# VHH binders against Mitochondrial Rho GTPase 3 (MIRO3), part 21

Target 1, 175 residues: Mitochondrial Rho GTPase 3 (MIRO3), of Arabidopsis thaliana (Mouse-ear cress) (q9ma88r425to599)
Amino acid sequence: RKVVQCFVFGPKNAGKSALLNQFIGRSYDDDSNNNNGSTDEHYAVNMVKEPGVISDTDKTLVLKEVRIKDDGFMLSKEALAACDVAIFIYDSSDEYSWNRAVDMLAEVATIAKDSGYVFPCLMVAAKTDLDPFPVAIQESTRVTQDIGIDAPIPISSKLGDVSNLFRKILTAAEN
Below, E stands for the ipSAE of ESMFold2; O stands for the ipSAE of OpenDDE; V2 stands for 0.75 times the mean of E and O plus 0.25 times the DockQ between their complexes.

## First folded at step 18 (VHH; framework vhh_rezetamig_d1)

Design w1 (from u3 with D104L; at its last look DockQ between E and O 0.67; V2 from the best seeds 0.00; counts 0 for: pae E 2.3 > 2)
Fold by ESMFold2, look of step 18:
Structure w1 (fold): chain B 175 residues (1-175), chain A 120 residues (1-120)
Amino acid sequence: as target 1 above (175 residues)
Amino acid sequence: QLQLQESGPGLVKPSETLSLTCTVSGGSISSGSYYWSWIRQPPGKGLEWIGHIWYSGRTYYNPSLKNRVTISVDTSKNQFSLKLSSVTAADTAVYYCARERIFLEYFDSRGQGTLVTVSS
């Protein structure tokens, strides 16, 4: 698959917009002809390559920061149809951020299951250079085991350490 | 046309438990896209978030209150409740129940509020 659609979830201020900014590329909000002066989606698009590898098959990664308008609609089956990988970013120094990200993952997984969609889900621990909230390592390990997903992928608050995350997203999509 | 209504005693004695129920009508409490939240406003002060519950029973509480707070949900009655133990005069406030969108992190509906006074 040459284009990978990665949906980015997470609570406010966890680092979603900063991650999209770090992913070198233009954010496009104007791809809809039914534009009412606002949009619920923010995109970042780039090609991802490994150093020293030359191939005719490059991967294009699209990160979508999912925002849902406040008109009463919830995340739906139709919204997830294009998802190849879902990531859930939380602030590792903030227990509320973690708690909400877990619930977001659980709801997305429920909608996907009910729709027959299968895509990997990844937890992303942002701001790991700050002090984690108490019991953060024990709690995140226990919960990810209970849900059946990999342990959270750490990234720094300085955002310069995100290229490994992008590679892991693409690797997950190769399933 | 979602409506939230707080109910419970308006007067609670110090050291006892404040107990409130929120009855939800015009919508289902069983939706996974929402939290069901309690907030309060002490006299002359700003709003303070108490905590929330997801319909599955999963909760998170304000750390300053967490040792005294229990929030529960009864999906068969379309209700959720607040218990705040060991109250003092500092717990006197207008209490609101509210619905919060899990993915957008804002309250899109709330009750009218009920004044609870802690006094002997």
Scores: ipSAE 0.444, ipTM 0.787, lowest interface PAE 2.3, mean pLDDT 78
Fold by OpenDDE, look of step 18:
Structure w1 (fold): chain B 175 residues (1-175), chain A 120 residues (1-120)
Amino acid sequence: as target 1 above (175 residues)
Amino acid sequence: QLQLQESGPGLVKPSETLSLTCTVSGGSISSGSYYWSWIRQPPGKGLEWIGHIWYSGRTYYNPSLKNRVTISVDTSKNQFSLKLSSVTAADTAVYYCARERIFLEYFDSRGQGTLVTVSS
């Protein structure tokens, strides 16, 4: 597939909007996508290139932020069927953010299973420019091992350290 | 219609344990979509979040209260409970139980609240 769809989940202030902005080359402080509820869907589209390789095999990655209305998921079952990869982003300095992201992962996994959908899930540890919450590394490793997914991918939008994430997302979709 | 109701003693002595129960009706606690939370409002102060429990038994507490708080769930009775140990006058408040969707950051249902006074 030339196009990969990645659904982006995470609690408030986890860095979802910042990630999308950075993916399309917007500044970290650009709050244009932070419109609390004005648009039903927020997404970013860009090509992911391998460093130093000029290839016609460049893949297009679509990051779709999943927003939730008061009545539940904005995503229909049909929409979830289009998910190639799901990422769950959390603030690595906030234990509450971590806990909520894990619970979101569990809920999404349950829904996917019940619906017969299979896609890889990745945890993303954002805001690594901040101090991690106590036992963050140990807890994150344990939980990801228990649920059978890879260790969280560390990123910092503030520091511009996100390029490796997009490659990992594409790799996950191919496996 | 979902209803939440707090119950427990309205008076607790200093150093004792505050104990409250929330009875849920019109909906099941055994759902992966919700947190079951305790919050409180001291006189003249804003709302303070105490903690919550997930259907799996997973809990998270306010760090300021973590060492004194225990939240439990009884799915057979469709209830969840709060224990707050070593209470002081600072723990005097109206206590509320509430329900929150995992993906939402507001409570979609809350009890009427119960006043708990800490006094000798």
Scores: ipSAE 0.389, ipTM 0.731, lowest interface PAE 1.4, mean pLDDT 87
ESMFold2 (binder alone), look of step 18: mean pLDDT 88; pTM 0.900

Design w2 (from u3 with D104M; at its last look DockQ between E and O 0.59; V2 from the best seeds 0.00; counts 0 for: pae O 6.7 > 2)
Fold by ESMFold2, look of step 18:
Structure w2 (fold): chain B 175 residues (1-175), chain A 120 residues (1-120)
Amino acid sequence: as target 1 above (175 residues)
Amino acid sequence: QLQLQESGPGLVKPSETLSLTCTVSGGSISSGSYYWSWIRQPPGKGLEWIGHIWYSGRTYYNPSLKNRVTISVDTSKNQFSLKLSSVTAADTAVYYCARERIFMEYFDSRGQGTLVTVSS
């Protein structure tokens, strides 16, 4: 599989737009459609090299920021049909951001389970250059046990190098 | 059509516990898509968020109030409630219950509100 669709969730101001801006390359578009809903969706497309491999195993990673306009459309099983991996970004310095991201993950997992979709979910701890909120750290073991996911993947608000996150996304998608 | 209705005493004595119930009709609180929230507006002031509960019982409270607040849900009665302990005159306000979709991050339905006065 050469194209990986990664859905990006998380509360407002957690760092979703910053992540997409760091990843921006050529925009993904449908060749024939002029009504693809691009005004309602934010996405970024780029190539990611696999670790230790130089040539033809590079993957295209699409990061799609999931937002739902106030038009009555809720997150549904049809919306998740294209998802290969879901990530949930939270501000690691903000307890509210953590609590909301956990609830978003739990609801996405419930919708996926009820729909028969199976895809990995990853927690992403943004702004790790700030002191993390202690409750978020204390819950990391419980999150991995109760939800069945890896420990949160840290990214900094100031550093800008997120290549390790993208590689972990691709690794998760291949399983 | 979803409706939220606050109920409870309109007068509470200082140092006692304010207790309110929100009855939800025209929809279910058993869905994971919503938070069920309490907000208040003191006289002449803006709205203050108190906290919310998810149908599973998971809560988050305004840090300024968290040591005095308990929000609970009874899905079998389609109700959720607020307890605010050790009240003072500063807790006099119009109290509203509200619904928020967890992915949309705004209140999409709110009750009419009930005035609670803290006075001897």
Scores: ipSAE 0.375, ipTM 0.745, lowest interface PAE 2.8, mean pLDDT 77
Fold by OpenDDE, look of step 18:
Structure w2 (fold): chain B 175 residues (1-175), chain A 120 residues (1-120)
Amino acid sequence: as target 1 above (175 residues)
Amino acid sequence: QLQLQESGPGLVKPSETLSLTCTVSGGSISSGSYYWSWIRQPPGKGLEWIGHIWYSGRTYYNPSLKNRVTISVDTSKNQFSLKLSSVTAADTAVYYCARERIFMEYFDSRGQGTLVTVSS
């Protein structure tokens, strides 16, 4: 597959929009997309290149942000059918953000299971430039182990430390 | 039609435990699509979120109240409850139970609220 579609889940202020902006080369401070859910869907498309490899095998990655609207966003079965990879991003400094992301993971996993969909899920620990909430590392490791997924991937959009995430997303989709 | 109703004592003494129950009718509490939440409004202040419970029993509480709050669910009675320990005058408020859809940050249904006064 030349195109991989990644659904981006996470609570408010988890860094979803920042991640998408960074993926397409926009500045961290570009608030143009921070519009409080005016659009049902926000997506970013770009090619992911492997370092040092000049190959025609460059894959296109689509990041689709799942936004929360006041009128209610219901994740339809049809929408999940298009998901190749799901990532759940949370603010690593905020326990509330962590808990909400885990709940979202549980819900999405349940819906996928009931619908017969199988796709890899990744946790993303954002804002690592901030101090983690107490017991964050222990809790995140325990929970991810319990649910059978990899440990959270640490990133910081503010510091520009996100390059490895996109490669990991593609790798996950291939497995 | 979904209805939520709070019940419990309207007066609690300082240092005691506030206990409220929310009775849900017109819908099942055993749904994975909803959080069942407690919120409160102190006099002259805005709404404060206390915590919620998922159908699986998973709970999350406001960090400011985490050590004093316990939320439980009784699926057989279609009820969920709030306990707030070591109350003070600052805990005087109108308390609401509410339903929140997952992936949404608003409550689609809420009780009428019950006033709980902390006084000696």
Scores: ipSAE 0.020, ipTM 0.307, lowest interface PAE 6.7, mean pLDDT 84
ESMFold2 (binder alone), look of step 18: mean pLDDT 88; pTM 0.896

Design w3 (from v3 with S56Y Y106A; at its last look DockQ between E and O 0.68; V2 from the best seeds 0.00; counts 0 for: pae E 2.1 > 2)
Fold by ESMFold2, look of step 18:
Structure w3 (fold): chain B 175 residues (1-175), chain A 120 residues (1-120)
Amino acid sequence: as target 1 above (175 residues)
Amino acid sequence: QLQLQESGPGLVKPSETLSLTCTVSGGSISSGSYYWSWIRQPPGKGLEWIGHIWYYGRTYYNPSLKNRVTISVDTSKNQFSLKLSSVTAADTAVYYCARERIFEEAFDSRGQGTLVTVSS
């Protein structure tokens, strides 16, 4: 496929909106939509070159933050049908953020397994320029090893070069 | 519709353990999509989050309560419970149980609340 659907999960204020804004070339959260566009779904679309691939063609990556409205279901198997890669962003300085991201990952993995979907999951440690919460590295290493995924991918609280994250997402989707 | 109902003693002596139960009807507590939470409102003050339990067993508590809190679940009765040890007058409050959507991070149901007074 030329289009990769990456679902973005994580607790509030962990950096989901900032990541989506950086992917479309903005350095901050853009709330210029005053009505209902950003509260129902957040997504960004752009082209990314594959790591190590010599090609003039790029893949389209869609980062999608799905927010379930009050009138609908929580996360369901129907919502995950389009997912090629799931990422779980947490604030590396906040243990609550970490704990919730782990619970989100576990529930997504359960729904996917029960539905027969197979897609890679990645953890993203945001705000790595701040002090991590106590035991953050030990806990995140233990949990990612236990569930069989790569160690969390670090990104800064300021929008730096996140192109490597996007390329790692695309690499994961190829497997 | 989903309903949550707090129950337990309304009067607790200082230094003892406050114990409350929340009975859930119109929905199951055996779901990975929800946290089951306790919150309280002391007289004249705002709401204070006490903690939550995820059906699969993980708990997280407000650090300010110095680990005096235990939240547990009984899936066979569709109930979850709060124990708060070593209470003082500062623990007098209206206690609410609530359901929180894990992905939206929003409470979508709350009980009517029960006043617990800490007094001899």
Scores: ipSAE 0.433, ipTM 0.758, lowest interface PAE 2.1, mean pLDDT 79
Fold by OpenDDE, look of step 18:
Structure w3 (fold): chain B 175 residues (1-175), chain A 120 residues (1-120)
Amino acid sequence: as target 1 above (175 residues)
Amino acid sequence: QLQLQESGPGLVKPSETLSLTCTVSGGSISSGSYYWSWIRQPPGKGLEWIGHIWYYGRTYYNPSLKNRVTISVDTSKNQFSLKLSSVTAADTAVYYCARERIFEEAFDSRGQGTLVTVSS
């Protein structure tokens, strides 16, 4: 597959918009303008290149932020069918953000299962430029192990440390 | 239509435990992707979030109150409850139960609220 669709979930202020903006080369500061609670779907599309490999094998990655409508969170079967990878982003400095992201993962997994869809899920620990909440590393590792997913991927949009995430997303989609 | 109603004593003595129950009607507490939450508003102050419970039993509390707060759910009665131990005058407030969507930091339904006064 030349195109991979990644659904992006996470609580408010987890850095979803910042991640999307960074993926398309927008500045970190542009995130402040997009927090207007718009119910519109937000997409980011770009090519992900493998370092050191000049090949026609470049894959297109689509990041789709799932936003909640006024009537609640409903993923259509059609939408879930299009999901190759789901990521759950949280603020690594905020325990509340972590807890909500875990709950979101559980809910999405349940909905997907009920719909007959299976896709890899990744946790993303954002804002690593801030101090982590107490026991964050231990708790995150334990929880991810218990649910059978990889340890959270650390990123910092502020520091521009997000390049490895996109590669990991593509790798997950291939497995 | 979903309705939430708080019930419990309006007066609690210092050092005792505040106990409130929220009765949910017009919808099941075990359905959907919602947090069942408690919030309060002290006189002359803004709203303070106390904590919530997920229908799977998972709870999360305000760190400032974590050691004193217990939230539980009774699915058979379609109710969830709040216990706040070791109360002081600072715990005097109007208490609200509310429903919150998991994917949004917003309440889509709330009770009318009940005043709880801590006094000797």
Scores: ipSAE 0.787, ipTM 0.914, lowest interface PAE 0.6, mean pLDDT 88
ESMFold2 (binder alone), look of step 18: mean pLDDT 87; pTM 0.888

Design w4 (from v3 with S56K; at its last look DockQ between E and O 0.74; V2 from the best seeds 0.69)
Fold by OpenDDE, look of step 18:
Structure w4 (fold): chain B 175 residues (1-175), chain A 120 residues (1-120)
Amino acid sequence: as target 1 above (175 residues)
Amino acid sequence: QLQLQESGPGLVKPSETLSLTCTVSGGSISSGSYYWSWIRQPPGKGLEWIGHIWYKGRTYYNPSLKNRVTISVDTSKNQFSLKLSSVTAADTAVYYCARERIFEEYFDSRGQGTLVTVSS
């Protein structure tokens, strides 16, 4: 069995915890309790199954929320070496969230490159149940094209619309 | 130790442009882990975020001020600046420059602040 490690980045209130909870079958409402400022690493592990395929080769996906210590954002080489794929989640209704997520992606990519590590990066547009910020679609497509990544993957944890995200993460890790 | 210091005129006339500069010492502005921000506090009011700049030039402004605000960075001088156009009495405030951690999302350093009064 192949294990894929996915690092999860994003600004506050982007829905990181909600995504992790949903991945392991916890309710959306449980996200409110996790904001207790815990410095503990938050991770979720589950099997991802392909629809309609009974396969003995099911892949295990680990989602790890990267929480930054008070001393600053320092990804060790060891930590980066373990990353198979990185996702950057943002609130699709908040332009500020978008901008911060893009900057985070750029910074992580730079650090990875400088460290000699290359892994695929995906943008995730969360909270699609809310109205998008006015330039969201055009800007997101333009920016992702400019930086050479795929268009953001839309999800809504509230609506339970996350079915394709985990498969896309695995696919990205295999390429 | 990182230090931030605001500089600029303390008096601006209505309809003119407020201009401030923040000088950073004890650390480089050319770091991808930080936003360089401007904040203000009007008399008797709370703190208001104005905007920030990333060292590569990317900016984001408070929507309420977006049309009047310009933030720029000069990496050679280790400085970043604020311009606020078409000022009114409502723009009278103590102005602060600050450094924000991008990933942790808090200000880890701030200047002492400078009072800017808008008056005829």
Scores: ipSAE 0.786, ipTM 0.913, lowest interface PAE 0.6, mean pLDDT 89
Fold by ESMFold2, look of step 18:
Structure w4 (fold): chain B 175 residues (1-175), chain A 120 residues (1-120)
Amino acid sequence: as target 1 above (175 residues)
Amino acid sequence: QLQLQESGPGLVKPSETLSLTCTVSGGSISSGSYYWSWIRQPPGKGLEWIGHIWYKGRTYYNPSLKNRVTISVDTSKNQFSLKLSSVTAADTAVYYCARERIFEEYFDSRGQGTLVTVSS
């Protein structure tokens, strides 16, 4: 009944394409992040089923991957007006991925503040089926506490268990 | 028009510290949308990323160089700098400063480069 716009940020190879593929209903087949295994879709749309709720009350979730395209989405304060929730995906095995995702979150928050927009931000720890980078738990705990957001939501690129993330996105959008 | 210009000594003795400054003109270094990066190219080899700094001082360095690298920023002078300690002949290279777009993840501007030779 309601459409939720979720903006998806994160560095290259963090797992954004795998997440969008899972949302469209495709299984992740490959842990290699190459162009052959990624979608070229700018966004993904699907219905999210709530437990015990009939289908005519289901919510539509739109995941919009942030990227540059001639006729595509550009990050601007006008574009952020449509954002109901922002997620920041990082590769939990890669410290560089983590560092960049934190910086992306900080800049999105700055643009939102300067524009008068308020929406929840969620960190998503991808590839939790791999060993985390050194100090990953310590770093994610410290940073999320300092920012005042929830601990990163874990997802695995190979186990296909992402339904919890979609439910948390919808919950966050409800305030 | 944005311009990046490297400056510093072209000759450095082994075991000393290589020090370079990048002056940014035609644009502000204080934007949160960019990383300010150092890259080098040894003679006859490909480009090697050294590291970057966000204007608020947050840094990340190439792990193979991490113990020898310091990158700093001075927003009031619109400059950022590289120090590479304990240099050897292997550090002889053309050094470039560059601007990287954080969200789009590509370098959209680069200096002309400055050759630094490590030799006694």
Scores: ipSAE 0.555, ipTM 0.816, lowest interface PAE 1.5, mean pLDDT 80
ESMFold2 (binder alone), look of step 18: mean pLDDT 90; pTM 0.912

Design w5 (from v3 with S31K; at its last look DockQ between E and O 0.69; V2 from the best seeds 0.71)
Fold by OpenDDE, look of step 18:
Structure w5 (fold): chain B 175 residues (1-175), chain A 120 residues (1-120)
Amino acid sequence: as target 1 above (175 residues)
Amino acid sequence: QLQLQESGPGLVKPSETLSLTCTVSGGSISKGSYYWSWIRQPPGKGLEWIGHIWYSGRTYYNPSLKNRVTISVDTSKNQFSLKLSSVTAADTAVYYCARERIFEEYFDSRGQGTLVTVSS
């Protein structure tokens, strides 16, 4: 069985914890309790199954929220080596969230490159149950095209619309 | 040790442009994962975020001030500046420059602040 490690980045209130909880079958409401400022790494592990296919070759996906220590954001070489795919989640209704997520992606990509590591990066547009910020669609498409990544993957933890994301993460890791 | 210091006129007339400069010492603006930010506190009110600039020159402004705000950076002088046009009495405040960590999302350093009064 192949294990894929996915690092999860994003600004506050982007829905990182909610995504992890959903991945392991926890309720959306449990996200409110995880804001206790814990410096502990938050991760979720589960099997990703293809619909309608019974396979002994199911892949294990690990979602790891990268929390930054008080001493600053330092991705160690060892940590980056373990990353198979990185996702950057943002609140699709908040332009500020979008902008910060893009900047985070740029920083992570730069750090990875400088360290000699290359892994696929995906943008994730969360909270699609809310109204998008006015230039969201056009801006997100343009920016992702400019940086050479796929268009953002829309999800809504509140609506339970996250099923396709995990498959896309695995696919990205295999390419 | 990183230090930030605001400088500029303490008095601005209505309809004119407020101009402030933040001088950074003990660290380089072109290094690290930081936003260089401006914030203000009007008398009797809470802190208001104005905007920030990244080392790349990328800016983001408070939507309520977006049309009047310009933030720029001069890496050669290790300074970044704020311009606020068409000021009114509502823009009277103590203005602070600050450094924000991009990933951690908090200000790890801030200047002492400078009072700017808008008056005829």
Scores: ipSAE 0.795, ipTM 0.917, lowest interface PAE 0.6, mean pLDDT 88
Fold by ESMFold2, look of step 18:
Structure w5 (fold): chain B 175 residues (1-175), chain A 120 residues (1-120)
Amino acid sequence: as target 1 above (175 residues)
Amino acid sequence: QLQLQESGPGLVKPSETLSLTCTVSGGSISKGSYYWSWIRQPPGKGLEWIGHIWYSGRTYYNPSLKNRVTISVDTSKNQFSLKLSSVTAADTAVYYCARERIFEEYFDSRGQGTLVTVSS
């Protein structure tokens, strides 16, 4: 009944497209070098079951990976109007990936604040089955504490249950 | 139209500091969705990313150069700069400043480049 719009940010190769493809539903992928697609976003829609409740309370979750054509534009306040929760995925084995995701979060938060929008932001540490980059634990703990958000949610690239991430997204969106 | 222009000395002696400034016109450097980057191309080689700065002052540098690189920004003058210390002949290159879109992850504007030669 309720539909939750989750915007998915993060640097290239962090795992955004893999997450959307695992989320069974309609998906439009314009990652080809032939980027003549008719849309500027990649998304997946599916239903997420809540543990311990009857299915009438299931939530519809939309994961949107917003993509910009070559003539792109800055992320605008109107683009964020539909956002219920934002997640920022980074490759936990790649320091560049982490640093860029932090900047993406900060800029999205700035645009949201300037526009009067309020929605939670979550960090997602992808590829936790690989070796983390040096200082990863200290840096991620310090930064998330400094900005007042939960510690990054881990997901694996090989073996892992991503349903915990989806439940955390829904919980954050409702609070 | 956005324009980026490199300026600074074209000749630097070994062991000294290479210093370049990029002046941005036709657009604001303080827009939060862009990185301001330095890139170089040594003779006969491909492009090498040096590092970037966000208008807030946050930086990230190529690990192979990070102990010698400082990038800074002056949003009031619409400029950002590069300092590369302890140069050798290997630092001879054409240096470019560039704007990178943070979310789309590509360079959408680049200066024409300036040759810096490291030689006595």
Scores: ipSAE 0.626, ipTM 0.856, lowest interface PAE 1.2, mean pLDDT 79
ESMFold2 (binder alone), look of step 18: mean pLDDT 87; pTM 0.889

